Miniprotein binders against q9bqp7. Designs and how they scored, part 174

Target 1, 240 residues: q9bqp7
Amino acid sequence: VPQNWFPIFNPERSDKPNASDPSVPLKIPLQRNVIPSVTRVLQQTMTKQQVFLLERWKQRMILELGEDGFKEYTSNVFLQGKRFHEALESILSPQETLKERDENLLKSGYIESVQHILKDVSGVRALESAVQHETLNYIGLLDCVAEYQGKLCVIDWKTSEKPKPFIQSTFDNPLQVVAYMGAMNHDTNYSFQVQCGLIVVAYKDGSPAHPHFMDAELCSQYWTKWLLRLEEYTEKKKNQ

## First folded at step 18 (miniprotein)

Design Li42
Fold by ESMFold2-Fast, scan of step 18:
Order: structure tokens, then sequence, then C-alpha cells
Structure Li42 (fold): chain B 240 residues (1-240), chain A 82 residues (1-82)
């Protein structure tokens, strides 16, 4: 299937601010239904190589921590990630709409890690907001849409204890970002165009976060790969 | 029909592991390949790559083995032909 039949960018939309754009960041609630999420599609279409790498990691962690220790570790990672996202949503919300902030959330090493990135983030358009691709029939919940160094980006915040200095270290994160981008660009709840992505990997010890910027060309390359994963998901669903 | 290549390295330091990974990624690009995944933990790194043909994968694997041997490091390169 030619990529141009399902383009990532919408020619009827602009990436520049206009008067009809919302003055407060959008937060469309995620409605769960039979339509698959980006995360589900990616999890159900992993290559045998990706499965091997995840099982290798799991086995090493269980060997190090034990089965109960591994469960506690994964629960803690999930909770820390959730708190990190809550803190960022609070920080990036306009002061007039800000909820009372939990002081402990704002003092984590992960928040220290991203301070230098946050200085370059402005013009927030959406936070923790649902996207749906009407034609391709998938949904997602994106973290943030904002300008990074003057360019409108889908921004995905990640936590890590290990260094991720290459975009290839972030696994399927680039596919997740472009899937959200393509959905938002074709979702009637939004009126603007996003052409860039940003994956920000924050570190527990407060070491400077690694930003992985994705320009329009790179986003288009990952979009082609996302369409193949979506096609594979559809085929597997028919064979279940 | 992509050919999969796994490269594992143990370097004297994390900084050296990072530099060696960069060199391997560049070498893959020169042979028409693509880096799919990189993992760095301390002095150890794992790189997962694809190359478009068996011939290119073999040439790439040989060059990686030469690079690691010249650096005095243990050579581990696995080519998956399925």
Amino acid sequence: as target 1 above (240 residues)
Amino acid sequence: SKIWVYVTITAPSPEEAYEIVKRIMRLAWEHGGETIYVEIEGNEALILLTLPTEELAEKFAEEVRRLLEELGLRVTVTVERE
C-alpha cells in the first residue's frame, strides 16, 4: 500500500498559531472502545527480535531481583512514570488553570533532569489529550503538543535509569510519536498541523535528559513503518 | 528479505562503549544497513541491525570483527539469516 494513500500530514492545516486556536491547552478525554490503541498495536506486532530482547531483559532482572523483586520494580517504574507525567502536566498548564501542586512530585530527579528542555518549551496546545485517526481506526493518548525551540512538536516524556543517547535506544517510541501525530492531524477535535516530534528521556539521578528531535522527513520515514505495523495488526486480528 | 545482525561489545569504559557504538552504526550505514536498536549498560553494549543482503551482512560482520580485534576487544557478531 503506497504511503501517500494515508499521509501523515494534512494539507488543509497550518502549524502556525491562529485566532481560532484554544487559549488553554486541549485535554480531550480518552474513550475506550473496540478501536485499538497505538500501544496495543505496537505490543501485538513486535518482531521476534524485539520479543527476544524484552525476554532477555526480563530474565536478567528476575535473576538479579527475584520474582517478587521484579514485580515491585516494575510497579515502582510505572508509578514513577505516572508521577512524572502528572508533574509535567502541572508545570506546563497555564497558571490560571493550575491545580494545587504536590511539592514532592516537583522535587524528583526526573524533573531536575528535564529542566534544560523545559526552558525551550512554550506555546502548549494540548496536554494528556486523546487522538483518533478516523480513517485508519486507531486511538491514542498523547503527552504534550507544544513548541520546542520554535517548532510545534508532539512531545513524549520518558523516564529511564539507563542512558538512552540514541533515538534507536527508545525502542518503538518514534512509532508511537508519529502515530499520535498522524491521528491528531486528521482528528476533527484539533485544527492545527504538527510536523515534528520530540522524545525526551529523563533520568532518575537528575542527569541531563536526552532530547531526540524528529523533523518532518524523519517523521515521514517512521510513519511508513507505523503503517506496516498497523497492517500487520489488522491481519493478525483476522486470524484470531 | 532483511538480514539481522547482533553485535555485543565490552569496552574498558562507558564512554568508550558509546564511541564504539557510534563507529559500528556508521559502518552499518556505509554497508547499506540500518540500526534498529541500541542498548548501553555500563561498559557493555548490544546493537541490533539489519542489512539488505547476505553479502552485505557478511562484509559488515567481517569489518566489525576487524574493528573489535584491532581495539583488543572480544568479538561477538551474530548474523541471523531467517
Scores: ipSAE 0.640, ipTM 0.867, lowest interface PAE 1.1, mean pLDDT 86

Design Li43
Fold by ESMFold2-Fast, scan of step 18:
Formats: structure tokens, sequence, C-alpha cells
Structure Li43 (fold): chain B 240 residues (1-240), chain A 82 residues (1-82)
């Protein structure tokens, strides 16, 4: 799909706060349907090189931990990530809802890791919210839309045990962020424009999180790559 | 079709690996290439890159080998043409 026919930004929208905008962050529920998710598209269109790197990692982990140890490790990583996202949604939400709180999770190393990032986050506009690109026919569930250092961003929270100091260390995360951004900018459930992205990699040991800020130009570059992945997915689906 | 290049590096310390990786990414850009993936673990790194032609990939690989040899580091550079 040509980028010039499907732009990431919507010229009819502004990234500035509107007086009519709700004070409570939006949370549109994700409805399961036949339309592919961003993660599905990315997983089904991995390059041969990405598949090689993933298999290399799996074999090394299985060799070190055994089959059962690898399964336990993977489940633990998934659970930690889920709890981290739940804690951040709670911290960033202004609504007082009666809900069980995991105090130990709120004191985790991952939460300590992101403290310096959170102090620069304000004006939260969406949390754990569904997006759909009505024309390109894909859906997603984004983590957060908020101002980071005065810029409205789609923010994606990641956990890691190993350092990821370069944006290139985050695999397809930049593509995931711009896919959410393009969808939100063309989704009738939203009225604002997002032009920037932010990937925040939090560390288990509490080491300072690495923020990977994506300005409008970088987002446009990754958007072109996302459109190619989406086109590849569509072609593969026709042949199955 | 792009040419794929894998670079694996072992540095004397974890701090030094970051500067070496940045230099290699810069060198790839200077040869018209792009850094696709970087993996860092301790004092070791894996860099996956693409170059637009086989000639540029060979030139880049040679310059990476010279750079790392001058630094006294262990390196592997693999060029994949598929």
Amino acid sequence: as target 1 above (240 residues)
Amino acid sequence: SKIWVYVTITAPSPEEIYEIVKRIMRLAWEHGGETIYVEIEGNEALILLTLPTEELAEKFAEEVRRLLEELGLRVTVTVERE
C-alpha cells in the first residue's frame, strides 16, 4: 500500500488539547473480530533474519534452563510484563475505582526504573485503548497516549532484563508504535492527532529506563516500513 | 535486493561496547546501509545490518574488520547475499 495514499498523520486533526476533550483518559474496549491485529501482522511477516535470531535465542535458553525451565521463565516474563502494564495504568489513571492493589508490584524494580520517565509524563488522553484503521483494516490495543516532555506521544511500555540502549534493540516495537499512531489518527473514536512515539524500556533491577523518542520524521519512516509489512500480510493471507 | 551483514563483537568492558556499536552503525550509514537490529549482552554485541549492494557490503565489512583489528578486538563479519 503506497504511503502517499495512506498517510500516518491526519491533516484534519490537531495535537493540541481541545476545550471539549474529556478530562478522563479514553479506554475503548478491544473487540475481537476477523480484522488482524498489529501484533498478528508483525508475527506473520517476520523476516528470515528475525526468525533466525528468535530460534537462536530459544535454543540457547532451552540449553541453559531445560524445556520445563524455559516454559517457567517465559511464563514469568509474561506475568511480570502484564503486572507492569497494570501498575502503570493504575498510576496514570485519575479515576478512583475500588480494585485490589498489588503493593509489591508497585514497588517493583520495573516501577523504580521508570520513575524518571513518569515525572515527564502528563496530560494522559488514552490508556489501554483500542484503535482501528478503518481504511487499512487493522486493529490494535495501545498502552498510553500522553504528553512526554510537552509532546503528545503514543507511549509503549516494555520490560527487559538485558539493556536496550538503542532503538534498534527493540525489534518491531517502532513499527508497533507507528501502526497504533496511524490507526488512532484515522479512528472515529478519537478526535486528536498524535505525531510522536515513545518506547520506554524498563529494567528488572531498577536501572534507569531507556526512553526511545520518535519524532514525526522518524515515525513517517517507520510508517513506510509498517505499510510494507501490512501489504506482505495481506498477500500471504490471499494465498492461504 | 539488500545484502545482509552480521557483525559480532567482544569488547574489554560493557561500557566500551556502546561506543563501538555506535561507530559501526555510523560506518554502515556512510556506506548507504541501515542498522536493522542490535543485541547487547555484557561486553558482547550482535549487529544486523543491510547494505544496498554487494560492493558496498564488502567495502563496509573490510572497514569494520580494520577498525576492530586496530582496537584489538575479537570480531566476526558475515555477509549474506539472500
Scores: ipSAE 0.553, ipTM 0.826, lowest interface PAE 1.6, mean pLDDT 86

Design Li44
Fold by ESMFold2-Fast, scan of step 18:
Formats: structure tokens, sequence, C-alpha cells
Structure Li44 (fold): chain B 240 residues (1-240), chain A 82 residues (1-82)
């Protein structure tokens, strides 16, 4: 139970679109500062069991690929993820033009994988946009806020070479989503309320992506876990 | 403190593997536990879970072994205290 509980949803906000909402998706730039990011908080508060699993994976990959091969593999995975996010931002932005983009990136296996999900995405409100929780003192960069099957969601796009058919397969991703949601709901740069999350795991071979929808109740449950991770981070930072 | 449990299973198909994983996750919830992580690789799954007491962890582990025995499948269940 977190000692310093704070609500994920803002009672002063509505999830309903209104005439004052911008027609162009928001893209607030991430500013350099000393406030910890969601990713840093999660990395600094991994359990010993999470660390063990990551180290096991690393050792297995090094045995298979060699040290240099492992570095090249992880670099390529990072680059593929970056390009996938750039392609999605291009696809979902109504003011984007394909003339200034690599058309081959828009035809990747990852993009093929998410086509059935994209058909249900509309009403994009934010893309690659910075969020900050002033009260809880953390920042993040969310991928997308849009309606998925009629529900306004914080959407997080992930790439994977292995199947992730369960939300529990996505590691700390549900915590990232609710952290971004809570920050956005209390960030003065935004005026709307988000109550749902969506994690979309895309596959390199074009196999259908796995969507993991998180309703308001599930988001509230993960929010409590995020608050515990944030509390642990704050305590560790004080103790050095 | 929570009790950590690792479950490793194999199944002849992804469909069977996924159904068994769902049943194991439900069984953990019924024993007051939580599924922390599921790793799928080929015909194999690794499930990382927590249970609130050593007694419940051992009971859960025995129920998992029983389930897999009834299905004719091999399982490894490792219970450790955090």
Amino acid sequence: as target 1 above (240 residues)
Amino acid sequence: SKIWVYVTITAPSPEELYEIVKRIMRLAWEHGGETIYVEIEGDRALILLTLPTEELAEKFAEEVRRLLEELGLRVTVTVERE
C-alpha cells in the first residue's frame, strides 16, 4: 500500500471531445531537466527477480551471437523500434506527408502486423508528446493518445520477436502506460481525461499484433503498483 | 515479504501452451498470488509469480504439478523466499 497515494484520474476533467480541443495532435517537446523519467524510475526499481531474468536473457544471447554480435543485435532492435515509432507517428498525423518520409519503413513487417489495430484507431489527440506530473515529480514521453474502438487511450507501441500474448508478457509496460496517463491527467498542457490504456505488441514477421486493452479499473490497479515503484525510487534516491 | 515462484512448462502447440498458462495464472490468483511475468519462447513458457505465504506457495506448486501430470506434461516449479 503506497504511503503517499494520489489519484490517477482528475475529477476536474472530461474524456469527451469538445470544440476547444485542437484539430492537430499535440506534440509537447520533452525538456531536459533533473526530474526522473518513468523509464528511469522503473529501471532503478527492478526486483532482483526481474534483474535475474534480464541477465539470463543477456547471457544466452551473448553465447549465441558473441559479444560484438550481441551489441549489433541490441543496436538493431533499438533502431527497428525507433523506425516503427516514427512510421506510426507519420501514419497517425493528419498533417504528415509521405514525400519527406521513407516509404519502405511504412511497409515493414511491424507496420503490417499493426494494420488490424490501426483500423480501429481514430481521434488522435497527442503523438510523441511529453507529460509531467508536477505533484509526483516525474516526466515521460508517451507514444500516442487516441480513441481505440471508441475509447480514449494512452497507446504504447512495442516491437517484439517473441510472442507476447498476455499483458503479463509485456514486463513493466502497463506501469509505463498508467504513469503516462496519470501525468497527462494532471499536466496543465493537456485539458482532457484519459481513463484507458492500450499496449500493442507488433511482430517483425508481420504476424498479427497483440493488443492489450486496459480499462479504467485495471489502470487503477496498475497505478497503485506504479505509486509503489515511485515511492521506492524516491527512498533509494534519498539514501544514495 | 512475498514468496517468489518460477514455473517452466512445455506443450506440443502454442494454443495448448497458452491455455495452460492461463490456467496457471488463474490458479495463482485463487491462492492469493499474482503473476508478475510470462515469457514465451517456442514450445516453452516461463512464469514468474508471487504468493503471500510459503504455505500458499507450496500448495500452489503442488496444484500446478498435479495439473501438468493430469495433462501428461513436464513441469518445473521452483519456490524461493524473498
Scores: ipSAE 0.671, ipTM 0.879, lowest interface PAE 1.2, mean pLDDT 88

Design Li45
Fold by ESMFold2-Fast, scan of step 18:
Structure Li45 (fold): chain B 240 residues (1-240), chain A 82 residues (1-82)
Amino acid sequence: as target 1 above (240 residues)
Amino acid sequence: SKIWVYVTITAPSPEELYEIVKRIMRLAWEHGGETIYVEIEGNEVLILLTLPTEELAEKFAEEVRRLLEELGLRVTVTVERE
């Protein structure tokens, strides 16, 4: 257990409708500051084993594609992910009509992959929105907060070339989700509480996306691990 | 600190890999361990796990090797000692 343990859920909040909640999804911009981001904390606290696996992957890819080919490949993967997130934000945002360009985005394999997930998503509360944990002093930019099968979730959209049928296939993604959840639950810009997480892995060929639902108990388990990573980050920062 | 274990398996089909991974994850949990990462590529899988002690890690490794040998599948189990 972390030395500076703090609860993930805020007892003063409920996932029930609040009169102050806007009908339009929140989109709070991420501000520049000295407070570390969730992704920075996770990147700076990778284990030796995680670093080894990442380096092995890089070496194999460079051997196959060359250094320039590897750089082009990673840039294309990033661009595909960005376009996928833009398409999802468009789909989930209230709109009167869709333009032809939006329709083209809706026809991608990634969007086809998530159709069976999207039909169970409703009550969108936030999209591409900044969160900050006031007490633990970290920030993040979450993808989506919405009801999935009736439960309010922090939803993280991922693209993958390889199958990710287990939550353990998603690396640090569960930690990222619970870090956003804990931050949102203690951020004064939000008035509701999120108790569940969802990682959705979409596939380019349109094969069905893998949803990894995280109930309150699982979120609490990953939250403890996130606090350990945050503690390690704080110690490393002091030693630099 | 935790003991790290790498398990690599090759199977004839992806469906067989999914069931084997579930069995291995359960076996790790029974030995007080945790599954950290699972990477699937074609008919191969890599599983990264932690066990609380070297004794439990070796027992886990032996049981994994036995399970996969009984199934007639290729497996490599590597235990990183402290």
Scores: ipSAE 0.702, ipTM 0.886, lowest interface PAE 1.0, mean pLDDT 87

Design Li46
Fold by ESMFold2-Fast, scan of step 18:
Structure Li46 (fold): chain B 240 residues (1-240), chain A 82 residues (1-82)
Amino acid sequence: as target 1 above (240 residues)
Amino acid sequence: SKIWVYVTITAPSPDELYKIVKEIMRLAWEHGGETIYVEIEGNEALILLTLPTEELAEKFAEEVRRLLEELGLRVTVTVERE
């Protein structure tokens, strides 16, 4: 996949709002398809070093918690992440949504962690919305598209128990963000262009979340790496 | 083609740890390398990096060891081929 043949940004699109834009955020449902998801591409193309680090973490956790304890821990982490995303969707959705039923979700440490980030978020255009790159043939489900400090961003919400003070602490998350961005910019269900990304790492204890802002140049650099992972995925599937 | 390097460090505090991690990432960049992953746990960090050649990886490793030695801190630097 040549980098210059598949640009991340679509020069025919603008990041400016149109009068015909919907007043409510878009929520395109993800359809099951033979087309690979961003998550699957990344999982199937991990380096030996990434595999080593994940196995090391898994074995350390099993030693600490036991096999059943590890399964319970990972289940709880997944559930907490799901609830965090549901709470954020509720907070960022139109006020017509029944907020009282979600009050317990809104009081979590993770939500406290992101308060200082949320005050800088406005102009929400998409929530929990499916994207598809029509030419490169991959799909994804992005968390949020909104303005952060005046810049339209693909925003990815993450939960963590350990500090992630550097963008390099977030594993393949920058690749996920740019993959979603490139897909959205070339998806006919959307009319606008996104040029920036934001990874927000929220903490269970309510400690201030770490925002990792990705400008257009950084997004272009990660896009090049995403194209290499996608190429590797395609080659592996062709040769199996 | 890339040379993989693991750096493990322990610092007296998280604030000091973060400053040292930033310095190590800067040193990698100066040697044409890239920081792939940083894991933080308390006062400890694991840094996974790539360098373009074995010569640059060894030079980087030596400079990291000298930096941590001057600070009186423990460090492990492992250079390997993929």
Scores: ipSAE 0.702, ipTM 0.890, lowest interface PAE 1.0, mean pLDDT 87

Design Li47
Fold by ESMFold2-Fast, scan of step 18:
Structure Li47 (fold): chain B 240 residues (1-240), chain A 82 residues (1-82)
Amino acid sequence: as target 1 above (240 residues)
Amino acid sequence: SKIWVYVTITAPSPEELYEIVKRIMRLAWEHGGETIYVEIEGNEALILLTLPTEELAEKFAEEVRRLIEELGIRVTVTVERE
C-alpha cells in the first residue's frame, strides 16, 4: 500500500484547537469486530530477526528465573504496566476517582520517573481512546493525545526495567504510534490533526523517563514502514 | 534484499557504551544503512542493523572493528550473507 494513496496526515484538518472541541478529553470505547488491531498486525508480521531476539530474551529469563518464575515475572510486569496507565489517565483527566481509592498508584517509581515529562504535557484531547482507519480497516486504542512542549502528539506510555535511551530500543512502538496517528487523522469521531508522536519510557526505580519525540518527517518515515507491515498482514490473511 | 548485521559491544561504563553506540549508528547511516534495534543491559549493547548491499555491509563491519580496536573495547560483528 503506497503512502501516496494513504497519507498519514489529513490536509483538511488542523492541529489548532477548534471552538467546537470538547473541554473534557475524548474516550471513545473500543468496539470488538473482525477488523484487526494495530497490535495484532505488528505481532503477526514480526521479522525473523525480531522473533530471534524475543526468543533469546525469553530463554535467558527462563534460565535465570525458572519457568514458574518467568510466568510470575511477566504477569507482574503486565499488572504494573496496567496500573501505570490507569494512574496516568487519572492524573491527566479532570476526574480523579482512582486517586481517591488507590493512593498507592501515585507512589510508584514509574510515576516518579515521568514527573519531568508530565510538567510539559497540557491540552489533553483524548485518553484511552479508540481509533479506526476507515479506509485501511484497522483499529487501535491509543493512550493519550496532548500537547508536549507545545506540539500536539500521540503519546504512548511504556514501562521498562532496563534503559531505553534510543528510539530504536522500543522495537515496533514507533510503528504503533504512527498507526494510531494515521487512524485518528482519518477517523470521523475526531476533528483535529496530529502530526507528532511521543514515546515515553518510564523506569521502575524512578530514574528519569526517556522521551522519544517524533516530528512530522520521522512520523512519515515510520508510516511508510507501517503500511508495509499492514500490506504483509493483509496478504497473509488473504492466503489463509 | 537488505543485509542484516549484528554488533555486540562491552564497554567499561554505560556512559562510554552510549557514546560508542551513537557512533556506530551514525556510521551505519553514512553507509546507507538503518539501525533496527538497540538493546542495552549494563555495560553491554546489541545493535541490529541493515545495510543495502553486501559490499557496504562488509565495509561497515570493517570500519566498526577498526574503530573499536582503537578504543580497546570488546566487539563482535556478524554479517548475515545467506
Scores: ipSAE 0.626, ipTM 0.859, lowest interface PAE 1.3, mean pLDDT 86

Design Li48
Fold by ESMFold2-Fast, scan of step 18:
Structure Li48 (fold): chain B 240 residues (1-240), chain A 82 residues (1-82)
Amino acid sequence: as target 1 above (240 residues)
Amino acid sequence: SKIWVYVTITAPSPEELYEIVKRIMRLAWEHGGETIYVEIWGNEALILLTLPTEELAEKFAEEVRRLLEELGLRVTVTVERE
């Protein structure tokens, strides 16, 4: 049980759209500062077991591809992920025109993979937008906030070459999603409440993406785990 | 205070692999444990779990070995101490 527990949901907010909500999705820029990001907190608080598995994977890949091959592989994975996020932002933005879209970004196998999920996405409220938890002092950059099958969600888009059919296959992604959710729910730049999460794993070969929906109860469970990771991060920095 | 357990399994197909992974995750839950991470690599899966006590971890490991033995499939279960 975290000592500095704080609620994920804000009792002063509603998930209903109100008259003050903008007609275009919010895109608050991420400001560089000393406040830790969600990604940094998670990276600095990996368990010994997670570190072991990551190191084992790296050694196996280097053995297979060579040092230079591994470096090229990881660089390509990163670039493909970046391109996928850019394409999704373009597709989901009501302000985009066909002339302003990069044709090559829209033709990837990853975009084909996610088509069936996109059909159930509507009411986009934020895209590539910064969040800050004013009380817990952390920041993040979320991918998307939109309705998925009628429920307002923090949506995180992931690319993968390996199958991730279980939410447990997505590593710390559920923690990342709830961290963004809790920050947004307490960030004065936003006026609405998000209670659900969605992790979408898209595949390079165009195989149907795996959606991992997180209801309010599941989000609350992962939120408690996120608070423990944040507490561990704070203790490590205090004792450095 | 939690006991970490690694399970590695191989199955003839992805469909069979996914069903076995679900059964192992269910067994962990029945023993008071939690599934932390699942990695799929072809017809192979690695499952990282925690159990509340060493006794429950050993009992879980034995049940997993029996399940896979009955199915005629390869499995490695490692219960981590400390």
Scores: ipSAE 0.716, ipTM 0.895, lowest interface PAE 1.0, mean pLDDT 88

Design Li49
Fold by ESMFold2-Fast, scan of step 18:
Structure Li49 (fold): chain B 240 residues (1-240), chain A 82 residues (1-82)
Amino acid sequence: as target 1 above (240 residues)
Amino acid sequence: SKIWVYVTITAPSPEELYEIVKRIMRLAWEHGGETIYVEIYGNEALILLTLPTEELAEKFAEEVRRLLEELGLRVTVTVERE
């Protein structure tokens, strides 16, 4: 199995903190190059069924909002997500400059939605930080690495207007999380190991966010699927 | 190759919808299948699944229809690749 050759976890690394760990979370900038990103790999390897569902959703929204209305809606969704991530980075960063950001960003419904999750988040190690899998040659930009209920996790923050009560409601998000995890575990810019993932779906109306915790076993299962998507991407690019 | 199955259901409440979705996901797992995606829209859900064979997909589809019939609810189940 490809997972046997390329494990998600690095046995040479520990998730335990040590005195030499930086007090400020890591924020490594994303380097643009020919190496594919996690997002690109996933977008280029969608199944026919995933493409069908996306097109069906798009047509339904265009019918409801019109072409220009759909464009504005998707732009607003993107902007809201960006602002939500900026607010979370500010809240979780020990830097005073970030905590002095626009007060309006800190009082959105999405921020209210995640309050009960944030009280269980501590020991932040990385925020908006680039990862690269040096052997498998892919890159990504992860949202957050922190302890959730005492376990070190790659945390991915999502916004949604529709309920996402099941991990299967989050589409390719579990694959995205484990791809980041595997990259970080094999990236020389990081010295610790992450074995767990967390997808947090926040809601615009402030209703409680849904946390989807991924233990080591579940992460390993999704890692196998991610390796297949990466293989498919590589094969498609070779045969174009 | 795997057989793709679409299930669309409507329930009187979100709580009932979530319980029915869980039962359908469990039923798929019992037939060697996997739930790929669940879309919730009001009191409606769309479930995208894979089953390992056409025989198991048709058996699963029939059991889903039977489950929803017992609950007095409408369902559509579409099996791809005959």
Scores: ipSAE 0.672, ipTM 0.876, lowest interface PAE 1.1, mean pLDDT 87

Design Li5
Fold by ESMFold2-Fast, scan of step 18:
Structure Li5 (fold): chain B 240 residues (1-240), chain A 82 residues (1-82)
Amino acid sequence: as target 1 above (240 residues)
Amino acid sequence: SKIWVYVTITAPSPEELYEIVKRIMQLAWEHGGETIYVEIEGNEALILLTLPTEELAEKFAEEVRRLLEELGLRVTVTVERE
């Protein structure tokens, strides 16, 4: 159990929509800060086993593609992911018109992959929006908060060339989702409560995306693990 | 404290692979363990797990080897001893 345990859900907040809720999805910009981001905390607290697997993958890819080929490959993966997120933000933004959308972005295999998931997404509350946990001192930029099959979720969009049919295939993604959830639930810029998560893994070839739904109980379990990672990060920073 | 275990398996089809992975994850849970990561590549999978003790890790490893042997499939189970 983490020494500085803090609840993921805010007892002062309701999961029901109220009359003061914004009609337009929130998009709070990420401010430059010395406070660590969720992704930084996770990157700096990888287990030796995670580091081993990542290094093994890098070595295999470099052997196959060469050093220059590996750099090109990773740059292309990053760019494809960025474009996928831009396309999803455009699709889910009620304020954007067809004239403002790039048709080529909407035609990617990744967008075809998520069509069946998008049909179940509604009531978008936040898009590409900054969150900060003022008490636990971390920040993040979440992809989306919306209802999935009637339940309000922090939704994280991922791209992959390889199948990720199990939630355990997504590495630290569940920790990332609950970290954003806990931050949003305690961030004064937001007024609502999120209790569920969704990781959507989209595929380049247009194969149907894998949705990994996280109910409140599963989110609470991952939240405890996130608090341990955050504690480890804080201790490592004190020793630098 | 926790004991790390690596399982690598090969199956004739992705469908069979997914079912075997589920069974291995279930066996880990039954032994008080946790599945940390699953990597799928073609007809091959790597599963990274933790078990609470060396004794439970060894029992789990033996049951996994027995399961895959009964199915006539190749498996490698590596238990990290501290």
Scores: ipSAE 0.666, ipTM 0.882, lowest interface PAE 1.2, mean pLDDT 88

Design Li50
Fold by ESMFold2-Fast, scan of step 18:
Structure Li50 (fold): chain B 240 residues (1-240), chain A 82 residues (1-82)
Amino acid sequence: as target 1 above (240 residues)
Amino acid sequence: SKIWVYVTITAPSPEELYEIVKRIMRLAWEHGGETIYVTIEGNEALILLTLPTEELAEKFAEEVRRLLEELGLRVTVTVERE
């Protein structure tokens, strides 16, 4: 897929806020349909090496925890991640929404971990909002679009028990972020342009979260890789 | 097609581990390669990389082994040949 036929940034859009932009963050609901999600595309196009590492991790965890322990562990990780995202949406939403949340949802090592990042987040424009690339025909549900240190970003919140100090520690997360960015930039439900990404890895023990900022150039590099994954997905579906 | 390489290293501290991982990622880039994933577990890191040719992958592997030998640290480098 030639990148110049499908650019990540939309030349008809500005990254500056309009007076007509809503003061309340957008939350477009995700519609169930036959169009593939970003997550689905990435899961269906993992390399043999990615699958090997995932299986290796799974087997090591089963050896440590047993099969029942592993199931409980994965269930707890999923639940903790869900609660973390719910807490962040509550924190970043209007005060009315925050007041109605369970206070225990706001108390976790993960929330403590991101405090220093949250102080640099402002101008929230979208939360838990659906995006669709109308031309490339894929959908997604992004976590957050807001200014981080004055730059408008697609922000993806991640939980981890182990250190992720490098952007390469976040696996396919950069691809996920740019896929959402490209979709939003070409989705008629949105009027602004996003050119930066931010992956925030929060830690269970409250250790300071690692922010992985992606400037426009890095986003363009990952966009080229995302287009290859999307092409691979489309070809696999055609052969079935 | 690309050549896949696995590098496993151990260091006495997280700070030292992170610096060594950065040096290995730089070496891969200098050989035309790319770092795909880095996993950190205690004082151990597993690095998954790609190199453009078998010749460059073997050269990279030997330079990594030499670097870790100079530092007196454990390393395992596995090159997937196809």
Scores: ipSAE 0.695, ipTM 0.891, lowest interface PAE 1.1, mean pLDDT 87

Design Li6
Fold by ESMFold2-Fast, scan of step 18:
Structure Li6 (fold): chain B 240 residues (1-240), chain A 82 residues (1-82)
Amino acid sequence: as target 1 above (240 residues)
Amino acid sequence: SKIWVYVTITAPSPEELYLIVKRIMRLAWEHGGETIYVEIEGNEALILLTLPTEELAEKFAEEVRRLLEELGLRVTVTVERE
């Protein structure tokens, strides 16, 4: 699908605050239905090279940990990620909304890792909120929409045990971010425009997180790639 | 279709590794290619790239090998077809 037919940015929207913007961050619940999620589209359109790299990683881990050890490891990674997202949602919710916090939830190495990023985050507009692209027919659940260093961003929080110093280290994460951005910009539940993305990779040992900022131009480049992945997904479904 | 290339490199430190990865990514871009994925583990990196033609992939591979030979570092470059 051509980018000019399905633009990532909505020309009718502004990224500036207006009087109609909610004072409390939006949290639209995700309705599970037949419409594919961003994650599903990306999972089903991986190249054979991407599949090879995942299988290589899996086999290496099984050799190191055994089958049961690998299952426990992946379960723990999932749980750590879930807790990290819960902690961030708690931290970023306004004090007027949250009466109390769980201090144990807020003291992981991953939370230490992102402290320097959080200092630059303000003006939170959405947390753990569902987005749907009404014309392209996909859905997603984004982590956060907030200002990072004064720019309104779709922010995606990631945990990692290995360094991810390059945006290319984050696999399909840039595609995930722009897919959420394009959906939000065309979702009637939202009134503002997002033009930037931020992938934050947090580390278990508390080492400083790597922020991968995506300006409007970079977002547009990844949007074109996302549209190709979405088209591939749609074509694969027609062949069923 | 595009030509897939795997580059595996080892450097004495993570700092040197990151600089070399950046140089390899720039070389790919200069040859009309794209970096798809970078995996870092200790002092080693795996870089997955695409080049638009076999001729450009082979030129890129030779430039990468020359670069790392000049630096006295180990490299493996594997060119394949999708």
Scores: ipSAE 0.683, ipTM 0.881, lowest interface PAE 1.1, mean pLDDT 87

